# Designs tried in a protein design chat: VHH binders against Uncharacterized protein DDB_G0275255. Part 1

Scores and structures below are computed, not measured.

Target 1, 266 residues: Uncharacterized protein DDB_G0275255, of Dictyostelium discoideum (Social amoeba) (q8t2u0)
Amino acid sequence: SSILKANFYYKVDWENVQCFVPPCPKYTIQKLNTNEKSQKILDFIFPNGLNKTTLLGDESKTLIVLGTTQPSSKFPNNATDFLVTRVYKSLPLGNKQTSTDKYYMFGDNGTRCKTSPCPNIVAALLNVHSQEIINTISQPYEKNVGFLDSVWLSSKNIRSDDFGLIGQGTIKNGVISISNSFIYLPDPPIKCPELPLLKCVEGNSMTYSRDENRCLVSPRCTKFGVCTLSIPLCNKGYRLVSFPSTELNGCPKFFCDPEFVNKTHK
Structure headers, positions and changes below count from the first letter of each chain, unless a header shows other numbers; antibody chains are not in Kabat numbers.
F, E and O are the ipSAE of ESMFold2-Fast, ESMFold2 and OpenDDE, as the mean of both directions, binder to target and target to binder. V2 is 0.75 times the mean of E and O plus 0.25 times the DockQ between their complexes.
Where letters were taken out, [cut] stands.
The coordinates of atoms that the task and the answers printed are left out; those that the model quotes come from them. Centres of patches stay.

## First folded at step 1 (VHH)

Design b1 (framework vhh_brivekimig_d4)
Fold by ESMFold2-Fast, scan of step 1:
Formats: C-alpha cells, sequence, structure tokens
Structure b1 (fold): chain B 266 residues (1-266), chain A 123 residues (1-123)
C-alpha cells in the first residue's frame, strides 16, 4: 500500500441543484482525464495567500485544483470538503468553446537535436501517471490576445519546478494544439524585487525592462525619444499595463495582463 | 509493470560515505525523471533528490545539498546516489521512485512492496 495520501487534479464546477436542507454543497469536482463521477464539495480549504471567495465566485468553472477530499468538519457523516494544495486559473480566450481535450503538463527531457522536429518535450497526462514525448507546443494566445506578454506566457510552458501551466489540448504527430491554458496561482509565485531609486541628469528619465515574471528590472537613465500616444484596448479579462521602456527610448510599452494575476511594482 | 530494486545501504560511521543503486525495469528508463526518497524510523517520507531523464538537470533537498550527488546510467537502467559526509540524521530506508511531471514527490503514492535499502549512520 501507499505511504502518502494521493493528491489529484480536479476541474471545479457549480452544483446546479436547489437545496432546502443543509448540508448544501455549492460545488462539484471532476477528476481530470478520467470518467470518474463528479463529487459534491461543501467547502474548500485554500492555501494561505489565495482569496477563495474571489476564486470560487462566479468564475469557479475556470479553476483547476490539486488536492484531496476529506470529511466535512461541520457535517462529517453527510458532506465532503476539499483540501487544496495548488490552484490554476484559465487564461481567457475570446470566443472559445468548451473543450473535452486532455490535460497536460510539460517538461524538457534534455534531448538535443540538429534538425527539427526535435522530440525534446515531455507531455505528462495529469492524474493517470502517463507521459508522451512531443516536439512542439502550439498555443492560440499570441494570435487571439492583443498585447499579451509572450515572454511571460512562454516561460510557463516548460519548467523545472512544479509551477508550470496546465495545457488542455490534442496531440497529433508529436504536436500538441492547445485549446486552453491554466496559470498557476499566485502569479508571480514570488514578489518582484524592490527597485532602487535612481537619480537621472536633466534630459534623461528612468526606464525599465520587463522579465518573465512581469517584474520591472534593469532600471536605466535614458534620453526620451518621440512617442506615439495611441493607447491599445485589451480583450475582455485583461488589464492594460504600461511602463517607460528602455528598448523604446523611454516611451511607454503596453501589455495586456490577465486581470486575475497580481499587479507588479505599479 | 514498473519494478525498482534498491541496494548499497549499510552501517557507516559519521563522516563516512555510501553509494546507493536502483535497478529499473518495466519502462523506458531514459524517458523518466527519477527521485530518491527516504523514511527515517518513526517519521514520514522525505524527498532527497531528483534527476531528469537525460541526466542533464539535478535537484536536491536543502538538508543534503553539497553532500549527496544523484546520477544515472541510462545504458544500464540504473540510478545512483553518492552519499558523502553522512550524519546520524541521514539514517533511513532509502527508496527510488519513477517521477511524474506535475507532481511533487509529496503528491506521489509509494508502494511499500519495494524493500528499499537501509542506511544506518552511528558511532
Amino acid sequence: as target 1 above (266 residues)
Amino acid sequence: EVQLVESGGGVVQPGGSLRLSCAASGFTFSDYAMSWVRQAPGKGPEWVSSISGSGGSTLYADSVKGRFTISRDNSKNTLYLQMNSLRPEDTALYYCAKDYLGYSWSDYEFDYSSQGTLVTVSS
């Protein structure tokens, strides 16, 4: 037998039945990549630092949780609670339809190739302890979401830690076509470093670069160039952010960040 | 069926060294990351170290960094743990485990049917 309790990945959904007598569970969980019957959940116990009211509000259907069930503390003989270890939230994608595609996490297998395609990516099928080697991850976000931070998103596809994204998609001929990506929360996983206060000589102003965690980095004094004043419109579910960019000679660089990720710096 | 057989444990004095081996069968060894996990008498399991399928990346628990080295020989389907500067608190049954991406070692279910290999560090 096992020395540890099993944690599994679940998609969260609403319980759509009117309840007149407690206990009244509001949510269901469905084990990813399986045909196991969904389970009713009375309460979720979230990790510190995550607001479960915000996450389980009207957008609960956008969540994947890693964890295990336990008897309800209030109704131990009649209801089930869920102890949450990790939380992932769906990246909004315009007019997408509900997908029945399988759920994966990705890693690097260390294979090195001279020519493409190179079978260097591990696609791990969640919950079933199975994996497959692929050569390419194709995602829809760069084409469909204007001003998305592609360096941020691509940094989440393949990681050496456990905080990579979950990709829902279909694998054909060594290529996964992503229909939906789920972002590990909180994001960023660690708080951005504090920026030093720099003094610039007259005619120069402080400018920055952005790293893969959406943190402002590499403060520099830069002479300002001529800037366009056009302000982009973000897709629904995204928030406009800007900062004075070193690569744009001090002019503002715009990104549309997901509304559910933490703000960085300003 | 995945089969893992640990060996190389024994009794050693503090400051001594041991090299553990894990012989793997039943799967394509080079496609999977591998880990070492230990369980001290009367305590829960503790993750020790992991290595990628190619052997190019390694990760260590803070308690063993600088003292232990994980390695693998994919041509022999064998995982190794070189243990140096051993301390009494390293006394444990040591198990190797086939890793699954998206799960930390603490999320795995480990089968007790594997015997593990006992390491005892005592004066």
Scores: ipSAE 0.000, ipTM 0.308, lowest interface PAE 11.6, mean pLDDT 82

Design b10 (framework vhh_brivekimig_d4)
Fold by ESMFold2-Fast, scan of step 1:
Structure b10 (fold): chain B 266 residues (1-266), chain A 127 residues (1-127)
Amino acid sequence: as target 1 above (266 residues)
Amino acid sequence: EVQLVESGGGVVQPGGSLRLSCAASGFTFSTYAMSWVRQAPGKGPEWVSSISYSGDYTLYADSVKGRFTISRDNSKNTLYLQMNSLRPEDTALYYCAKTYEITYTSGGTYVTEFDYSSQGTLVTVSS
């Protein structure tokens, strides 16, 4: 029978191979935060709801997977497959260089402070039973990505579940400097609730707020005025989205969402 | 048992063309790379060309590059060698070979091993 194997976090890489005789595994996995040699992988078995073709290939170099190896179903004596439990994708940051920084997940340690800085964050090393208390997460996305939904990103830094992010970075003096963030997929992890079909009186239109999952919420009827619009041009890897905003008195609010996350509105 | 049957050889004049065929049986043809190997009178065997299991990648010896084209039809379990601009130096007994090869990248390590027929097909280029 099958023996239960522990799941570990791996970064995915691939090389274009000229396959003369199968099996020709073109993918490689490297166990995060370890010096273990990379392993060749023939096939990945993804959970339902993820588009394997879109995520692999050239984009596979931006992936972290949680899972375990198993013998290939096609070549059980000479090739290895990978059974995927979770997928995380790198959030684009312009001219991204390969970072050798360590990989962490963050949690709240329950500490409550009267003054700052407050050592209330647990930074847990992936694959290793090691944790460090920090007081601040410093990320590069606020400065380098225009119109990014910062409420959405911030909501993913510290979570008690698996639906957050993995942060790659360096810790110094209680501060982690993030070089890369990897977003749990699919995003949002739970589909947005359906909005009620409300009828506004003539002259009024529906307006919304956006929650931390990028869902439109809190529908309100607002009388539209004249809006002066400056439409942003999103950074590479991001798509422009807009919605009629309650806080902007019915005028459209713009965000640049990652292209790899699910659409939550037009 | 692996069987490879070569055909299409003959006598041609310099500058002429021939198409060689190799009918394969006894193994799953579509999962193996295939090669052409030739042996000229009084010489040892010389590798000519190889093709991947899918037909997407081909390799050629420098002596035939630009003149010969290797191809395959996996639905017919058949390997082909189209030979153009033939020269007297191409005179040889031509063998097709089941190829055992491991390739990692386009610039990577190649480990090549051939299993080829004793029958062959004779190509003579003479005036």
Scores: ipSAE 0.000, ipTM 0.302, lowest interface PAE 16.6, mean pLDDT 82

Design b11 (framework vhh_brivekimig_d4)
Fold by ESMFold2-Fast, scan of step 1:
Structure b11 (fold): chain B 266 residues (1-266), chain A 124 residues (1-124)
Amino acid sequence: as target 1 above (266 residues)
Amino acid sequence: EVQLVESGGGVVQPGGSLRLSCAASGFTFEDYAMSWVRQAPGKGPEWVSSISWNSGSILYADSVKGRFTISRDNSKNTLYLQMNSLRPEDTALYYCAKDIEYSGYDLPYYFDYSSQGTLVTVSS
């Protein structure tokens, strides 16, 4: 190709500005981990499979996008659009923190240790091709968000694919303290496999386990046990989900999933 | 605004049949599990039946198994309850309920219902 345009990670901001005549750019993007000037954006072009309504307007303030700028299709000499390659959305944590912390993705460096601490995690700075070796990722969500699926979240800390989370945080003494995590969308990245049709004998009901992608797996016919039914109240930004659990003898297991993640019934 | 409108209730003799309908609007009907819940005079609510978004999972209360059939028509945004072999103890106000968003599997323990219901009276 005669023109090479690299994709970079940007934090999105939005203001409901009023203007008499278009174009009226309401978005700005800031390149992560850099002092580059923020750039105005008229429109975002998302990949297929993303719900634009939940990602636009004031909701865009929760986004990190990977992609590149291009001239506006409607106003090519006066405005800029953004062609999105990947989208990440902030996982809610009470009040949204204004943080100057750097943004990282994490990988396994392959190191295995007999004694602790074990420096086996690569914390890679986004956009700047710099990295630091750490031994621990400290997420704020498990202690502050009730009924969060901790297996799901921890599975996103270190991945060998492009579907890992972005962590904003500060590294001290080989530990990163996360202030904000951003989840790759759509989640799950790949649609859950369809479950086989099973018929249980009378007195038994279908029960499931949940995997790290929030998929229901391992369907079993289970005789219902005695259940303690206490329905949890989820934190703001989270929705209640439940399923008949094999480990709870058919009784419902509850989780509070982020409102922006997809259903897992397939 | 979620709208659920039940119809089809009435007075019927023991052993008779009725078909209830629930017309849904204000949400993407095909994306949600749907349930029937009833409340007999002077008693608390009782779950009757649930059907998943694709009709792949159907559950019934033991009191109605073999007598009632739940079904849905996603092209018409309509939920149905076919009630056969009705008994005096089936006398109740019947509600159509939209389950909250979850894994797509029916749950007998949690329902969000806010409609006016349709009255079924089984007279001796």
Scores: ipSAE 0.000, ipTM 0.107, lowest interface PAE 19.1, mean pLDDT 80

Design b12 (framework vhh_brivekimig_d4)
Fold by ESMFold2-Fast, scan of step 1:
Formats: C-alpha cells, sequence, structure tokens
Structure b12 (fold): chain B 266 residues (1-266), chain A 124 residues (1-124)
C-alpha cells in the first residue's frame, strides 16, 4: 500500500482523452528528474485546505505534487489514484523550458563571502539525492512581470523549509537560469496576523509595510505626502494589490501578486 | 528505526578497484531511490551516484562517470557501488543515503545515511 511507499515529486500533466468506458484517467504524472515512464492517474486526494477543483482545472499543467500512488477507490484493479502530500504551482510568465532543465530546491550551505559571486547555495535535485554548489539564482520573473513582489519571491528561493519553491532550470558555471518557479501552496503558509482597528488623528492615515509573506505589518499613522497618480496594469495571471505605504508617505504601493496565492489585504 | 550500514572500504593503489555495499533495514527498500555521497577530508559532502527504486535509472556525478557503477538488489535490501580506476581524489568517507524529501524544516539532506560511513583511501 501507499502508506509504506516513499513520496516523490511529480509534474502533473493533463490532456483530453476519448472515454468510451470508465475508468477514464485524463491526468498523467511524471517523476521529476527521471526517465521513468509517465503514469496515468484517475484522481488526486489533496490535503485539507486546498481547493482541488481550482488547482486541477485548466491550470493542472502548472502543478508539481509530492506524494505517492495508491489503487483507485472506485476501480482498484483498473486505475490508480494519487495521494498528495504537498502542492506547488508555477508562476505565470516564466521562460520557455529547455531540454537541459532539471527541478531543484535550494538551501544555504553557510558559506560567507565578502564579495560576489559567493558559492553559498546548495541546489538539490528533486527525487535523485544529487546536489551542486552554485553562487547565483537567475529568475525570469522580475524582468517578465511588472510590479512583482521581489522580496516575497526572493524569500522563497533559498533557506526554504517546506514553504519555499521548486526551481526548474539549467545550471551553468555556478549559475542556475530558472525557466519556471513553482510556489508551495497555500501561500502564505500561515494566515497573516489581524491588523489593529486603531484610528489616526485627523490629517493622518494608517500606513503599512509589507513583509516577505505579503502581510501588512508595522502600522503607523502618517501624514500623506504628494502621490503620483499612475496605476499599473498587471500581466495576465497576476492581480493588482495596493496598500498605503509608510515608505511612500501614505501613498499607495502597488504589487502584482499571482492570482492563485491567497489574498493578504484588500 | 532506519538503518544503513556501509562496508567495503579500504586502502587501494591508484588505478585499483573497490566495491562498496550498503545493507538497509527498517524501511521498504524497494520503494526508495538510493544514493552514494562522499566527504573528502576538509571538504563538504559531494553527491556521487543515485539509482531508482526499480534499478532502471542511474545517475552519476561527472567526476565518476565511466569509472563507478551503482546497482541494487531489492531482494537483499542491499545497495552497491563498484569503483574502478580509483584516483587519489576519490579518497573520502562514503555514505549511502535513502532519497526522501530534499528539504525538511531543518534544511538538511542525507538524513537517512549512517553516521559511520566507509573510508576509502587511494594512495601509493
Amino acid sequence: as target 1 above (266 residues)
Amino acid sequence: EVQLVESGGGVVQPGGSLRLSCAASGFTFSSYWMSWVRQAPGKGPEWVSSISDSGSSTLYADSVKGRFTISRDNSKNTLYLQMNSLRPEDTALYYCARVTYEWTSEGTTYIDYSSQGTLVTVSS
């Protein structure tokens, strides 16, 4: 049974299939970083708190799952289900994948340098227990996505526990060129703290900073400065978010957050 | 309790051969990818080779390709590393490791390998 099996990372794929007689599995899982044949899956059993219908819709081609197979509950002799332990979803507007791309998680090796490049990043190949030391993670998203929260994304690249990201890319000369990053879900992994319901004196407004989990923090009463009146248009797959920023003297700070991450503020 | 017991290390001359073994217990060996990892004196751990749960897929570090062969016998719960054309730079403690989650809350790897390892010394 699946209870005693190792969990592995798989890319979820989906295609329309003609179905004459059930079972009609339309999903396929491919074990990351291996040449093992794709396996057909009838259904996925998701962890509590994740919306299976939304994740397995048209966007199912953007999912990586950690988990194991088990016999289908409806068709135990004819079909396979997948028991999901973790879910990762790709950020929209990455770069085209290459044939040399592999899937990695990143950690800090503790090396400290006075100058860059510093070989302080461990790039661990998923599923195969292989590692390379690298000095730089090159992400396409800051160039491809306007108003992306780079502090949020950077916080997930390295020294990430279960709540980080998976990077798909190619390593050359100590640099990984990421084509696609897959974000651990749910994001944020823990709900943001509630904000206080305090009122500012007249003439001042409540302003905030944003932390690496996209939470509003450090509320302060600030007298509004002069604001620019330009509002960005977010790229497809991203939603506009704004908040009164302490650093901008109460003027709105804009970010384009992925549509699939949880809202942290209005 | 997961146990991995390495053996087969020793002192060998450059160009020589050694076969390492890893006896696994406490888990379903045939369900896991397995790896060999080495640590040379004064250096960090270096991945050497990995093999899939069925044995159908193998991967090697560039430094050992063509010289080392990883294999397994699921009926005996044993992992092997055949090392040929050994070089002084292959001198290291060799660990077998069960492939699991690459990142845990501690951010560590090699969590299921023996702390003892097996010492391989290549010297004239």
Scores: ipSAE 0.000, ipTM 0.099, lowest interface PAE 21.3, mean pLDDT 81

Design b13 (framework vhh_brivekimig_d4)
Fold by ESMFold2-Fast, scan of step 1:
Structure b13 (fold): chain B 266 residues (1-266), chain A 122 residues (1-122)
Amino acid sequence: as target 1 above (266 residues)
Amino acid sequence: EVQLVESGGGVVQPGGSLRLSCAASGFTFSHYGMSWVRQAPGKGPEWVSSISGSGRSTLYADSVKGRFTISRDNSKNTLYLQMNSLRPEDTALYYCAKGLRYSDWYPEFDYSSQGTLVTVSS
């Protein structure tokens, strides 16, 4: 018989503390959707493939982690470490204030309707065995972040895997109004497949579509077209990306991707 | 060492019900999608159903949709398949399969066990 320690979701915070004698924990975790007292953390043990130094720097206050506490390996009686199972990072939304809204993950309940709205979404409250059926997820990002990949973002709401988003928001009349979304890392969760090279005849060039993981897919040879080029300026926290688009007759299609997600094409 | 142990199979009459269980050990159960795959006598393997690591997302083969329900209890490291309205064509060995880390919605899996036999007598 072994003691099973459950994993919970926590918001990460930190403060620079002047400390003369170890241990000097500068991080704090708060269990989501609970009134449990926050805990001080000395160190985080991250899963392979994530850059702990980048994530825990000045931007650590934008993280949610799934995991469990354990005694510090160096200070087992005086400090606590955190074993991280999953990491989620806040999607930037300009001029946002700290929200006290509850945190949810979303699933498909299997209901199918002939007309909208359809109560087909389960909103599961994190850390609590509680859920509510809703019909609509309303996000602020598409209207406030220019050139955001909406197919990518919408694919994160309800997924066939657990690599979607955490939504912080308020539910009213079957609709959740999202105040913050937290993206599972790494994104994409699996490296994009290598594209086969196609031989294009003279006058044609390779063009692509983009899938919900921001991967270039469906390479095609497309006749060279005339492009009207207007280069967008991305919101703070986002980087400009482009690719030759099949739907635009070879002309570049632009997106503003979050700076913290992995590059999938130039 | 990854170990999957199925149970709950048996002989039932058409229209009957069975609940299959799969006890998992040797890996962090909640981090992997899980699937049920079956193999009828003289046929190749057929994917039946998949469930995400959290349990919130499920997929079903058209042949079982509306009759079978996949579920999991991550606190017990156990996967379930509730089978209702059973038909003679549901007769098969049923296997519990661990996903390939992050995705398992197609019949790609790291491990399968010895299976549990379901016989629907007509």
Scores: ipSAE 0.000, ipTM 0.111, lowest interface PAE 18.4, mean pLDDT 80

Design b2 (framework vhh_brivekimig_d4)
Fold by ESMFold2-Fast, scan of step 1:
Structure b2 (fold): chain B 266 residues (1-266), chain A 123 residues (1-123)
Amino acid sequence: as target 1 above (266 residues)
Amino acid sequence: EVQLVESGGGVVQPGGSLRLSCAASGFTFSSYDMSWVRQAPGKGPEWVSSISWSGDSTLYADSVKGRFTISRDNSKNTLYLQMNSLRPEDTALYYCARDLYYSDSGTYPFDISSQGTLVTVSS
C-alpha cells in the first residue's frame, strides 16, 4: 500500500541562490505555522484552469499553496516538485506582517448574540490541530482600499465550503488583527448565472444589485434619478467595476475588485 | 467591429458653446443606452450624461445639469452633446460610450474604445 502524503499549506517564495549546475530550483516553500526548514522546489503542478506562469512569475511570493511534494519528473533523484491542490493569492495593500502573525481559516460556530462582542467565530490554525473562538475579524482593506466590495470580502471570511480565504494576523482579546488576506482561486469559484436580455419600457433602464460572489443579480427596470458622480481611481492592484444600481435609482455603483480575480460578466 | 468616432471639439472662450457628435457603427445603435464621459488632463474619467436607447430619458452629472443637453438620432446612428455656458473646468477630452446592461470593465459602465474629441475652454 502506498503512503499518501498529507496536504499542507505553504508560503511560496523565490530562491535567490546562484546555481551553476542543473537542476536549479527557483522557488522555496515554507510550511505555514511551523518551524520546518524551507524546501527548494523545481516545478509546481497546478490544477487545470489556473495560469501557472502568471501566478508564479514575479508575484510568486504573494501565494499560499495547499499540496504535497513529489520527486521531480525531470530530475527524480536530484530535485523536488510540488503537486498543488489549492491556490490562494494575497490581496494588495494589506498591512506589514508582525512576528506574532499566524495563518488561520475561519468558521461560524453557530453562536448568536444580542450585543457585541459575540464569540461566534472559530479561528483554525493552519497545519496544526489548534483553534480558538474569537468575536471579531479586523481587516485593513476597508481603510487601505477605496471602493472595496466589503460584502464580497466578508463572505470569504466565514464559509461552509473550501472557497474562502486565509487570514494572516495576530489574535488578542478575542479579536484577530489581519495583516494580509489570501483569496482562494479561482474567484468566483462558480460562474455567475446568465442575466436575461430584457428591454425596459420608455423612461426606464435596467438596474442590478450585486451579490457576495460579485455577480449581478435581481435585474429590474428603474426610472433613473439625478446622479452626482466623479469616476473613482482604484488603488494599484485593483480594477474599476461599475454597473447601474437599483439601490442608487439607476446611478452607477462603483467597486474596486482585485485584478487577479475573474471578471463575472462580459 | 464596434466603432465610435467623436467630433466637434475645439477651443472656446468661457461662456461659449460647442456641439459634440459621435458617429456609431458596428452595432445596433438603437438598442443601447449611450453616454458622454470626459477626462481632464491628469485626472480620471468623469461621467457627464446618459440617454436611453429610445431617446426619451436623459441623465446629467450635477456639474453640467442645466448647461449640457444630450440627444440622439437613431436613424443616423449619431449621439450629440450640446454644451452651453462652458467653464474652464469643462476642459477635457470627451468620449462617447455605449452603456452595457452588465459589465465588469475598467470604466463606468461604458466601453470606451475611441480617441475622443478635445474641448479647451480658456480665455
Scores: ipSAE 0.000, ipTM 0.281, lowest interface PAE 13.0, mean pLDDT 82

Design b3 (framework vhh_brivekimig_d4)
Fold by ESMFold2-Fast, scan of step 1:
Structure b3 (fold): chain B 266 residues (1-266), chain A 124 residues (1-124)
Amino acid sequence: as target 1 above (266 residues)
Amino acid sequence: EVQLVESGGGVVQPGGSLRLSCAASGFTFDDYAMSWVRQAPGKGPEWVSSISSSGSYTLYADSVKGRFTISRDNSKNTLYLQMNSLRPEDTALYYCAKEGYFTLDSSYWGMDVSSQGTLVTVSS
């Protein structure tokens, strides 16, 4: 009989150790929300569509993986590999230090209120059969990261699918204060639909709106005016993106998207 | 390592034209908005023009509108500035700049710029 190991959420860390004789495991995994000892990992087996070299390189300290351990295919008696089911990447927040806060995923509990605060959010501890009802998710990104797509980020907090973010934070009086958020990869999880080819009349230009998946939607022909908006500089770990905005009468709307998410405007 | 190498500057008479180039390496060029910034002798840096990552949107300083054209070739990792109807006040060191990692209220000078620049001198 075979015994199947359960999938758990782990924080991935990198150990800079000299190694002269293989196997040379340089990664460690720590099971989230537990006091279990960190385990050394030789290699990660990633799902299709994710570049493990870019994710595990200098960025390995920013990853959470869902999965299970297995004996190394190359060194089965001396090393352990990790079979990855899902990957999450830390959303950059300047030079803030690593938090020791607990890790959660959020859901809607179905409660509906006429006034705020409304205790309508379930905060579920990862790896542990424990939940807490909260009324507010307080995140630091919109305040501290200029031109962040807030519709995109807020859409990731509470989802009924597997594509929701992981929030690391502290709960007090029904409010979670987020210290770090981890974005499900790839993002967007489904490729943006192709935009229809529209021909605008002379003097008009194509304009768009952006949806919660960072996809350009609702193409319209509008007359371009003079644009007076300053071009923003993005925080470290973010890249500047722009598109002609219907809401801004054809003028460019700027966002700072994380560098690790897929482009949506090609 | 991000590297930006400007070229195409020189001495030109008023009313003349020059085309500046910026060769980019060390980053994914088509992910970033690019700008031209200039610094005239004895003055602070002045933003000149910007272009979106795709090349679809361009912005110009009022002092250069209708005279300068910014463009990019993402297949060649190259940014261009076509300068027409040059004036003595256009005399400056010209730098190309990648979007910077700064707060919302940072100046355009806070962008990642080449250390060398290319000198444009407009004189009779």
Scores: ipSAE 0.000, ipTM 0.127, lowest interface PAE 20.5, mean pLDDT 79

Design b4 (framework vhh_brivekimig_d4)
Fold by ESMFold2-Fast, scan of step 1:
Structure b4 (fold): chain B 266 residues (1-266), chain A 122 residues (1-122)
Amino acid sequence: as target 1 above (266 residues)
Amino acid sequence: EVQLVESGGGVVQPGGSLRLSCAASGFTFSYYDMSWVRQAPGKGPEWVSSISGDSGYTLYADSVKGRFTISRDNSKNTLYLQMNSLRPEDTALYYCAREWDYTGYLEYFDPSSQGTLVTVSS
């Protein structure tokens, strides 16, 4: 090739058309923010460290992938494969999409304000190389998902150290209303740091706080308190996690984390 | 503002090894996937290898699989390419490139970069 080949963002879906003669593609891809027709894909070549079978299962058909097409290695004249560079998975329990929704990535434009609203966010339209400045990202998950780690999710909107998430939504008056968010995988990108051992005096137990990467941090010895015995039920697509919490006098604090994100600590 | 400076090239015999480095500045290095691209004399650029911002995954061109290893040190804003079992057809100018930024723009290839020359000959 005379020039560097471009990668694009695509939404992945299942192909349900009957197939009588191989090769039989099981998937389709749709280029985000374009009216290009969907393409059939026989196989995806995933980055090392991601479980392709789990991600392409029935409950993971709402994937966004960054990458490029190439002729199938097995059927080069009859089928297309997709070489994946990045994977994003939708959070369960978003809102219904609207006809005006587009797919965006967000960054910090460097503007610093003493009061809100502050026009400090760049909303970049994927695949189109168009962007606009906004002041607020409004997402449905804190309302729709019980026990969601909102510090974790909000940290993904604007990152200086990774791509965080893709937001699907509509911008009005400097505010994006997100219908669905897609989380960059793996999450967290780097394993949580090891915690130092603390030996607590009798009557105290080791307790923790949680950071924006869902890592347990700030180990402390905390006096025993009275704990509730009520264990929450997580919404479908989320798993219950708990840890002894400093803010709850050593009692378990509960979060519902997406099932597709990596476990961080016991 | 974005600057990429390649180094580590040289002349080696077939079967030899070289390690290339790319010093990045002017952007948040860990935020971006990075790649190595090469250009042989009279040919267009050819993609060689890519690495995610977190080193969580790597990709290689079929022509270099098993011989080349891409890595990065985000604390030093440096990208590396370890090249083993070099062949005459690996002779090229090697460039590092920033694949994507948070704006979703196409792969960045800095035309002002001189690259680093790798020559494999007897």
Scores: ipSAE 0.000, ipTM 0.147, lowest interface PAE 18.4, mean pLDDT 80

Design b5 (framework vhh_brivekimig_d4)
Fold by ESMFold2-Fast, scan of step 1:
Structure b5 (fold): chain B 266 residues (1-266), chain A 125 residues (1-125)
Amino acid sequence: as target 1 above (266 residues)
Amino acid sequence: EVQLVESGGGVVQPGGSLRLSCAASGFTFSNYWMSWVRQAPGKGPEWVSSISSGGDTTLYADSVKGRFTISRDNSKNTLYLQMNSLRPEDTALYYCTKDSYEIYFGSDTYPLDYSSQGTLVTVSS
């Protein structure tokens, strides 16, 4: 068998030191859940389809990357590059982190319960071979963010694939208190399916539901009801989106989506 | 249970082209990033290219950018590597690998432990 260098999860930050002679690394990485010294990085090699400049701007400290180091192509004996396999970006308006916070991914252990709390969640500590069974994920975003798509966020907590999120938080008595969640990018990971054309009779209009990937689904022709509208103002870092909702008899349903996720509808 | 079967290698002249295929089974192929890794005679493994589960995001090693194209067909559970403008230094045994969240969990290295045979690419005159 061949051996491949393992990928690890790292938090990205800016290098805060003057540089007079190249190579001049602008970034540092810190391996999550470890006391390893931070490492200087000259360049990140990002997946196609992700805007490196936007992601690594002055918000780089809100970024987690999965990947591995390699010698710089320009300065192989003097600098290190980072080959990125996955990128996760922090949701705005989390809570302040604590010194006991660690970084986790979550899975379903298959346990079925008739009553709560149910110990059905595996909290897997990133970068170390350690996990703990928990019963509850407590996140701050539904409280802190008006009109957040809670179905979308909840779908990211426990996934059967790698397109979910990383949770930063502290576990106590089977409950994790999340301070910050980092969303896998791009989101949605796969482009929303094209909607079938539906011809509505006069007086009716096309209405939709939204799935867990923020895609418009289940188009139906609906006779519009009476709408009572107040248009929300989204918190900083979030953008207002709306669509004619089947569940609201054609009246617009509003969500505040993170600005860094891809648009799924107009 | 995860099984990966590579094919498409052979002997080719410098400047030639080859298309490698990897048939995957034993897991939900469409949910995982996939990668190509190569090992030249007497050298350690070198990562070549990766592709996202939906196929819209691709990564390439600097040594192959502009020459190699990674792609996938999720309906056929197959990963591809189109190799153009081949060079003698591309000579290696090529493997496909499944990128897995569990593999990156505190492991410093992971072996290519699946029943992968690899496919040999030889570029010579």
Scores: ipSAE 0.000, ipTM 0.139, lowest interface PAE 15.9, mean pLDDT 80

